# Ledger of designs, part 11: VH-VL binders against S-adenosyl-L-methionine-dependent tRNA 4-demethylwyosine synthase (TYW1)

Target 1, 149 residues: S-adenosyl-L-methionine-dependent tRNA 4-demethylwyosine synthase (TYW1), of Arabidopsis thaliana (Mouse-ear cress) (q8rxn5r50to198)
Amino acid sequence: GKIFFISQTGTAKALAQRLHELCASNDIAFDIVDPHSYEPEDLPKETLVLFIASTWDGGKPPKNGEFLVNWLGESAEDFRVGSLLLSDCKFAVFGVGSRAYGESYNAVAKELSSRMIGLGGLEMIPVGEGDVDDGELDRAFQDWCDGVI

## First folded at step 22 (VH-VL)

Design r18e (from r17e with heavy chain Y53W Y57W)
Fold by ESMFold2 at other seeds, last read:
Structure r18e (fold): chain C 149 residues (1-149), chain A 121 residues (1-121), chain B 107 residues (1-107)
Amino acid sequence: as target 1 above (149 residues)
Amino acid sequence: QVQLVESGGGVVQPGRSLRLDCKASGFTFSRYWMHWVRQAPGKGLEWVALISWDGSWKYYADSVKGRFTISRDNSKNTLFLQMNSLRAEDTAVYYCAKRGPDKYFHGFDYWGQGTLVTVSS
Amino acid sequence: EIVLTQSPATLSLSPGERATLSCRASQSVSDYLAWYQQKPGQAPRLLIYDASNRATGIPARFSGSGSGTDFTLTISSLEPEDFAVYYCQQYDNTPLTFGQGTKVEIK
């Protein structure tokens, strides 16, 4: 399995490390992956993928995830790829955002979920919605982790 | 067993409208992008339109853009083609078509039997 | 729009002969090219995809080659059931387009 972090300031990366440790303590092997160094065309080979993704100002992905997010968008809208590409892949997404961004709150996580579904992926649980500004982030993340594991 | 069955063809006058249905069975219809392809009598094949699995993306050939509308109802496993402002040049057998189950599009593995639309006065 | 031009328009051959059909694209379509067979009164049947791969259940006498703009379908030894019209089709870009067809007929 793979845990992708899409992070501007390191919060999503730290949560990915926590998830990795929790999975390891339950004998579930995952690789933590920086999507900057990941070839998106390998994604159809994955059977289990977890995303922890932050949203930057204006609803944009942090730079380390920009190529992967764009690739997913282009693929989901390409008739040559269609909706069967990820049909063997289960996934889940946790978003790291701030309600101060209004409509852009966790936009990257919501886009990831939509694109993975459009490519045939099987969503394990609803998108987790974390808020860095309201003191509930750790509890929301733990609840999401409990649902994934 | 995959089945695609077109219906709704007939003889209509120019300027009139007609709706074609394609009933699908034997596969998970809601996961497949669907296509219409037509063939005028004695002529070659012409791709007409496509629609994404959830209906959010639609593309048309220039010859029908603005006159034809592709749509689908995933709860009824049915693909539609609404044809408005019909012209004599739209006279053709209309097929619905789908790709195979591979992860990438490799052409149309499955075709219906076709339904004939004749536009004449 | 990518135009596909097939040649010849008609190919008159006897059973057992080799058929060579050409398809030329107005711009590169990489390997995104399929070949179909169509008999009178029937829907087309997919023969070749990605320029050179046989579709499931297609006899080995059918082979495809080429890339970019120039493509060939070869039938190594014609059987009676192979007399039909053959179309190439590109799927590199929308709109999807077909060639005008090559009729392979007896004689």
Scores: ipSAE 0.473, ipTM 0.806, lowest interface PAE 2.4, mean pLDDT 91
Fold by ESMFold2, fold request of step 23:
Parts: C-alpha cells; sequence; structure tokens
Structure r18e (fold): chain C 149 residues (1-149), chain A 121 residues (1-121), chain B 107 residues (1-107)
C-alpha cells in the first residue's frame, strides 16, 4: 500500500507518519510517499492508497502534490482513460483544512476523493475532514484511522 | 453476457424529434463512458456523441451539436439520445457502443444491434 | 477534426490472396487507431486496436501496422468470411472519426 502526504507546513506529513506507525503496529505494511517524487502513471498499479492532504492558498493543493492532483483531474476527464483505470484500487482520504476557508474547506481532499471515484477507485470510508483551528484535528484523525484499519 | 439494445427508431418528418434508448445489461453500466455511433444506409460509420460514467462530461460531433443531447439514467441502465430538429442527413442506423473492460480505451468492443431512424417527407 | 482516408475504396480479390488496406490520418494520431470489420446487416466488429494489437478472438491472419499518420491492415490469406467492409477509426482526440471504409469483395 501507499500513504501519500500532500503538505505545505508539515501537518499532513506528520499525520501520515502517525498513520504509517499505526498500520505497522497492526501488521499492515505501507510506504510513505511524497507525491513530488512519485510518477502518477504508476498509480494504476497500486491496490491500496491512503491520502493525507492539506488545502492551501485559495483551495489549492500544496506544491508537493500539485502535479499528482492535476494528473488525477485530467485523467478523470479523459475518455481514453474512462472510469476503469483504478478499478483495482481501494482508497481513503483525510483532509487537513480550516473552516475559515468557507467553501474551500478541505477542497483538496474532496477533489482527490471525487477524482479517485471517477477513475474507478473504491472509497473505503467517507473523506475525513480535519480542522486545524477547532482543536479537534487529532480526534478527527484518530476516528478516521480507526475506520481505515 | 454484455448486451446493448437500442430502441425508439422510426420514420419521422424533417424538423421533428425522436428519443433513442439503449438498454444495457451484463456489466456495471454506471462505470462506463457510453457512445452513440451512426451509419447512413449504404454509407460509412460516424461517431455521434459520448457521455461520461456519471453524465458530467458530454461531447458531440459537429454535425449534431445543438440538436442532439446525450444523457443517461444509471438507475435504469439506460443511455439516451434526444434528437431534435431532425434533417434528412440524420437518416441512419444508430448504435450504442462501449469500450472493453481494459484499463484504457481501445476502441468499441461492444455494439448494439442498431435502430433505424428515417427522416423523410 | 482528424480526417481518415482509406484506400483503396474497393479491393477485389479471391480467397487465399493477401489483402492490404491503407488508412491515412490528416494529422498524427500516434498509435490510437482501431480497425473494424462490418458485414451486411451487422454491427462492426473490432479487429485491431492501438494500431497493431489483435482484439480477443481475432484470427492471426489479421495484422495491423503503422503509427502517426500511415496505417495498414493486412489479411495474410483471405477466407470466405473476410469479404466485408473495413473501417479505421482514431481515438486520439474528440470528435472520434472513422475512415470511409474499404470494401473487400470477391473477384
Amino acid sequence: as target 1 above (149 residues)
Amino acid sequence: QVQLVESGGGVVQPGRSLRLDCKASGFTFSRYWMHWVRQAPGKGLEWVALISWDGSWKYYADSVKGRFTISRDNSKNTLFLQMNSLRAEDTAVYYCAKRGPDKYFHGFDYWGQGTLVTVSS
Amino acid sequence: EIVLTQSPATLSLSPGERATLSCRASQSVSDYLAWYQQKPGQAPRLLIYDASNRATGIPARFSGSGSGTDFTLTISSLEPEDFAVYYCQQYDNTPLTFGQGTKVEIK
């Protein structure tokens, strides 16, 4: 499996590291992946993918995930790819955001979920919605992790 | 087994409308982008339109833009083609078609039997 | 819009002969090209995809070659059931387009 972190300030990266440790303690092996160094055309080879993604400036993905997020969007809209590309892939998404963003609250996580579904991925649980400003981020993350495990 | 069955064809006068249905079975219809292809009697094949798996993306051949609307109802496993302002050059057998189960589009592996639309005075 | 031009329009041959059908695109379509066979009263049947790959269940006498703008379908030894119309089709971009067809008929 792969855990992708899409992070600007390190919060999503730190949560991805916690998830990796939790999975390892349950005998579930994952690689932690910085999407900056990941070739998106390899994604159809993956069978289990977890995303920890923050939303940045104006609802945009942090730089390290920008290429992967854009690739997913373009692929989901391409008739040659269709909706079978990721049909062997299960996934889940946890978003790191702030309700102060209004309509952009966890926009990147919601986009990732939509694009993965559009490409045929099987969403294991609903998008986890973390809020860095309400003091509940750790609880939301733990609840989401419990659902994934 | 995969089946695509078109219906709704017939004889109509120019300027009138028809709706074609394509009933699908034997596969998960809601996961597939679907296409319409037509063939005038004695002539070649012409791609008409496509629609994404959830209906959010639609593309049309220039010959039908503004007159034809592709749509789908995933709860009924049915693809539609609403044909308005019909012209003599729209006379054709209309097929619904889909790709195979591979991860990428490799052409149309599955076709219906076709339904004839004749537009004449 | 990408125009596909097939030649010849008609190919008159006898069983056992080799058929060579051409498809030329108005611009590069890379290898995103399919070939179909169609018999009277039937829907088209996919023969070749991605320029050179046989679809499932297609006999080895059918082969495709080419890339970019120039493509060829070869039937190495015609069988009686191969007398039909053949279409090329590009899927590099929308609108998807077909060639006008090559009729392979018995001499």
Scores: ipSAE 0.487, ipTM 0.815, lowest interface PAE 2.3, mean pLDDT 91
Fold by ESMFold2 at other seeds, fold request of step 23:
Structure r18e (fold): chain C 149 residues (1-149), chain A 121 residues (1-121), chain B 107 residues (1-107)
Amino acid sequence: as target 1 above (149 residues)
Amino acid sequence: QVQLVESGGGVVQPGRSLRLDCKASGFTFSRYWMHWVRQAPGKGLEWVALISWDGSWKYYADSVKGRFTISRDNSKNTLFLQMNSLRAEDTAVYYCAKRGPDKYFHGFDYWGQGTLVTVSS
Amino acid sequence: EIVLTQSPATLSLSPGERATLSCRASQSVSDYLAWYQQKPGQAPRLLIYDASNRATGIPARFSGSGSGTDFTLTISSLEPEDFAVYYCQQYDNTPLTFGQGTKVEIK
C-alpha cells in the first residue's frame, strides 16, 4: 500500500507518519510517499492508496502534490482512460484545511476524492475533513484512521 | 450479458427535433463513458458524440456540434441524444456504443442494434 | 480532424485467399487504431485494437499491424463468414473517426 502526503507546512506529512505507525502496529505495511518524486503513470498499478492532503491558498495543492493532482485532473478529462483506469485501487483521503477559507475548505482533498472516484477507484470511507482552526483536528484524524483500519 | 437498446428513431421533417434513448443493462452503466455512432444508409460509420461516466464531459463531431446534445440518467441506466435542427444529412441508423472493461479505451466492444432516423420533407 | 483513408474500396477474393486491407491516417495516431467488421443489418464487431491486438473471441486468422500513419488488417485465409465491410477507427484524439470502409466480397 502507499500513503501520500501533500503538505505545505508539514502538518499533512506528520499525520501521514502517524497513520504509517498505526498501520504498522496493526501489521499493515505501507510506504510513505512524497508525490513530488512519484511517477503518476504508476498509480494504476496500486491496489491501496491513502492520501493526507492539505489545501493551499485558492484551493490549490501544495507544490509537492501539484503534478500528481494535475495528472489526475487531466486523466479524468481523457476519454482514453475513462472511468476504469483505477478500477483495482481502493483509496481513502483525509484533508487538512481551515473553515476560515470558506469555499476552499479542504478543496484539494475533495478534488482528490472526486478524481479517484471518476477514474474508477473504490473509496473506502468518506473524505476525512480536518480543520486546523477548530481544535478537533486530532479527533477527526483518529476517527478517520479508525475507519480506514 | 451487456445489452444496449436504442429507441426513438422515426421520420421527421428538416428543422425539427428528435430524442434518442439507449437503455443499458448487464454492466454498471454509471462507470462507463458512452458514445453515439451513426451510419447513413449504404454509407460508412461516423462517430457522433461521447459523454463521461458522470456527464461532466461531452465531446461532439463537428457535423453535429451545436445541434445535438448527449446526456445520461445513471439512475435509469439510460443514454440520450437530443437532436435539434435536423438536416437531411442526419439521416442514419444511430448506435450507442461502449468500451470494454480494460483500464484503457480499446475501441467499442459493445453496440446496440441501432435505431433509424430519417429526415425528409 | 484526423482523416482515415482505406484502400482498396472493394476487395474481390475467393474463400481460402489472403486478404490485406490498408488504412492510412492523415497524421500520426500512434497505435490508437481499431478494426471492425460489419455485415448487412448488423452492428459493427470489434476485431483488433491498439493496431495489433485481437479482441476477445476473434479468430487467429485476423491480425493487425502498423503504427503512426500506416495500418494493415490481414485475414490469412478467408472463411465464408469473413465477406463483409471492414472499418478502421482512430482514438488518438477527438473527434474519433472511422475510415470509409473496405468491402471484402466473394469473387
Scores: ipSAE 0.461, ipTM 0.806, lowest interface PAE 2.4, mean pLDDT 91
Fold by ESMFold2, last read:
Structure r18e (fold): chain C 149 residues (1-149), chain A 121 residues (1-121), chain B 107 residues (1-107)
Amino acid sequence: as target 1 above (149 residues)
Amino acid sequence: QVQLVESGGGVVQPGRSLRLDCKASGFTFSRYWMHWVRQAPGKGLEWVALISWDGSWKYYADSVKGRFTISRDNSKNTLFLQMNSLRAEDTAVYYCAKRGPDKYFHGFDYWGQGTLVTVSS
Amino acid sequence: EIVLTQSPATLSLSPGERATLSCRASQSVSDYLAWYQQKPGQAPRLLIYDASNRATGIPARFSGSGSGTDFTLTISSLEPEDFAVYYCQQYDNTPLTFGQGTKVEIK
């Protein structure tokens, strides 16, 4: 399995490390992956993928995930790819955002979920929605982790 | 067994409208992008339109853009082509077609038998 | 729009002869090129995809080659059932386009 973190300030990375530890304590092995160094064309080979993704200014992904997020968007709209590319892949997404962004709240996580579904991915649980400003981020993340595991 | 069955063809006057249906069976229709292809009598094949698996993306040949609308109802396993403002040059056999089950598009593995539309004054 | 030009328009050959059909694209389509066979009153049948791969159930006498702009379909020894019209089709970009066809007819 792979855990991708998409992070500007390190919050999503830290949550990815917590998830990795929880999986390891339950005898579930995952690799933590910085998407900057990941080749998106390898994604069809994955069978289990977890995303922890921040949303920042203007609803844009942090730089380390920009290429992967753009690749997913372009692929989902490409008739040559269609909706069978990720049909063997289960996934889940947790978003790290702020309601201060209004309509851009967790936009990257919601886009990831939409694109993965459009490419044929099997969503295990609803998108987790964390808010860095409401004091409930850790609870939201733990609830999401419990659902994944 | 994959099956595609077109219906709704007929003879109409220029400027009129007609709707074609393509009933699908033997595969998970809701996961496949679908296409219409036509062939004028005695002439070659012309791609007409495509629609994504959930209907969110549609593309048309320039010859039909603005006049034809592709759509689908996944609950009924049916693909549609609404043809408005029909012209004599739209006279053709219309096929629905789909790709194979591979992860990438490799051409049209499956075709219906076609339905004839004749636009004549 | 990518235009595909097939040549010749008609091949008049006898059973057992080798048929060579050409398809030229107006711009590169990489390997995204298919070949179809169509007999009168029937829908097309996919023969070759990605320029050179035979579709399931297609006899070994059919082969495809080429890339970029120039493509060839070869039928190594014509059988009576091979007399039909053949179309190339590109799927590199929308709109998808077909060649105008090559008719292979019995001499």
Scores: ipSAE 0.455, ipTM 0.798, lowest interface PAE 2.3, mean pLDDT 90
Fold by ESMFold2, fold request of step 23:
Structure r18e (fold): chain C 149 residues (1-149), chain A 121 residues (1-121), chain B 107 residues (1-107)
Amino acid sequence: as target 1 above (149 residues)
Amino acid sequence: QVQLVESGGGVVQPGRSLRLDCKASGFTFSRYWMHWVRQAPGKGLEWVALISWDGSWKYYADSVKGRFTISRDNSKNTLFLQMNSLRAEDTAVYYCAKRGPDKYFHGFDYWGQGTLVTVSS
Amino acid sequence: EIVLTQSPATLSLSPGERATLSCRASQSVSDYLAWYQQKPGQAPRLLIYDASNRATGIPARFSGSGSGTDFTLTISSLEPEDFAVYYCQQYDNTPLTFGQGTKVEIK
């Protein structure tokens, strides 16, 4: 399995490391992956993918995830790829954001979910949404982790 | 067992409209981009249109653009082709077609048996 | 749009003979080319995809070759059931297009 962190400031990376440790304690093996160093054309080979993704100002993905997010969007609109590319892939997404962004709150996580579904992925649980400003981030993340495992 | 069954063909005057249905079974219809292909009597095959799995993307051959509308109802496993402003050159057998189950498009593995549309004055 | 031109229009052969069918594209389609067989009163049947790969259940006597603009379908030894019309089709870009067909008929 792969855990992708899409992070500008490191919060999503820290949560990804926490998820990785929880999975390991349950004998579930994952690699933590920086999407900057990942070849998106390998994604169809994956059977289990977890995303921890932050959203930056204007609803933009952090730079380390920009290529992967764009690749997913372009693929979802390509008739030769269609909706079966990720048909063997289960996934889940947790968003790290702030309601201070208004309509852009967790936009990257919502986009990832939409694109993965459009390419045939099976969403394991609804998108998890964490707010860095409301003091409930750790609880929201733990609830999401419990649902994934 | 994949089945595609077209219906709604018939004889119609130029300038009139006709709707074709394609009822699908034996596969998860809502996961597949779907296509219409036609064949005029004694002629070759012509691709007509495609629609994405959720209906959000549609593409048309230039010969039908602005006159035909492809659509789908995933709750009824049905693909549609609304044909407006019909012309004599639209006379053809109309097939619905689908790709195989591979991760990439490799042509049309499955075809219906077609429905004949005749546009005659 | 990408125009596919097939040759010859008709190929008259006997069972056991080798058939060679050509398809030329008006611009490169890379390897994104399929071949279909169609018998009277039937829907087309996919034979070859990505220029050279046989579809599931297609006999080994069918083979495809080529890339870019020039493509060939070969039937190494014709069987009685192989007398039909053959179409090439590109899927490099929309609109998807077919060649006009080559009829393979019994001599």
Scores: ipSAE 0.455, ipTM 0.790, lowest interface PAE 2.3, mean pLDDT 90

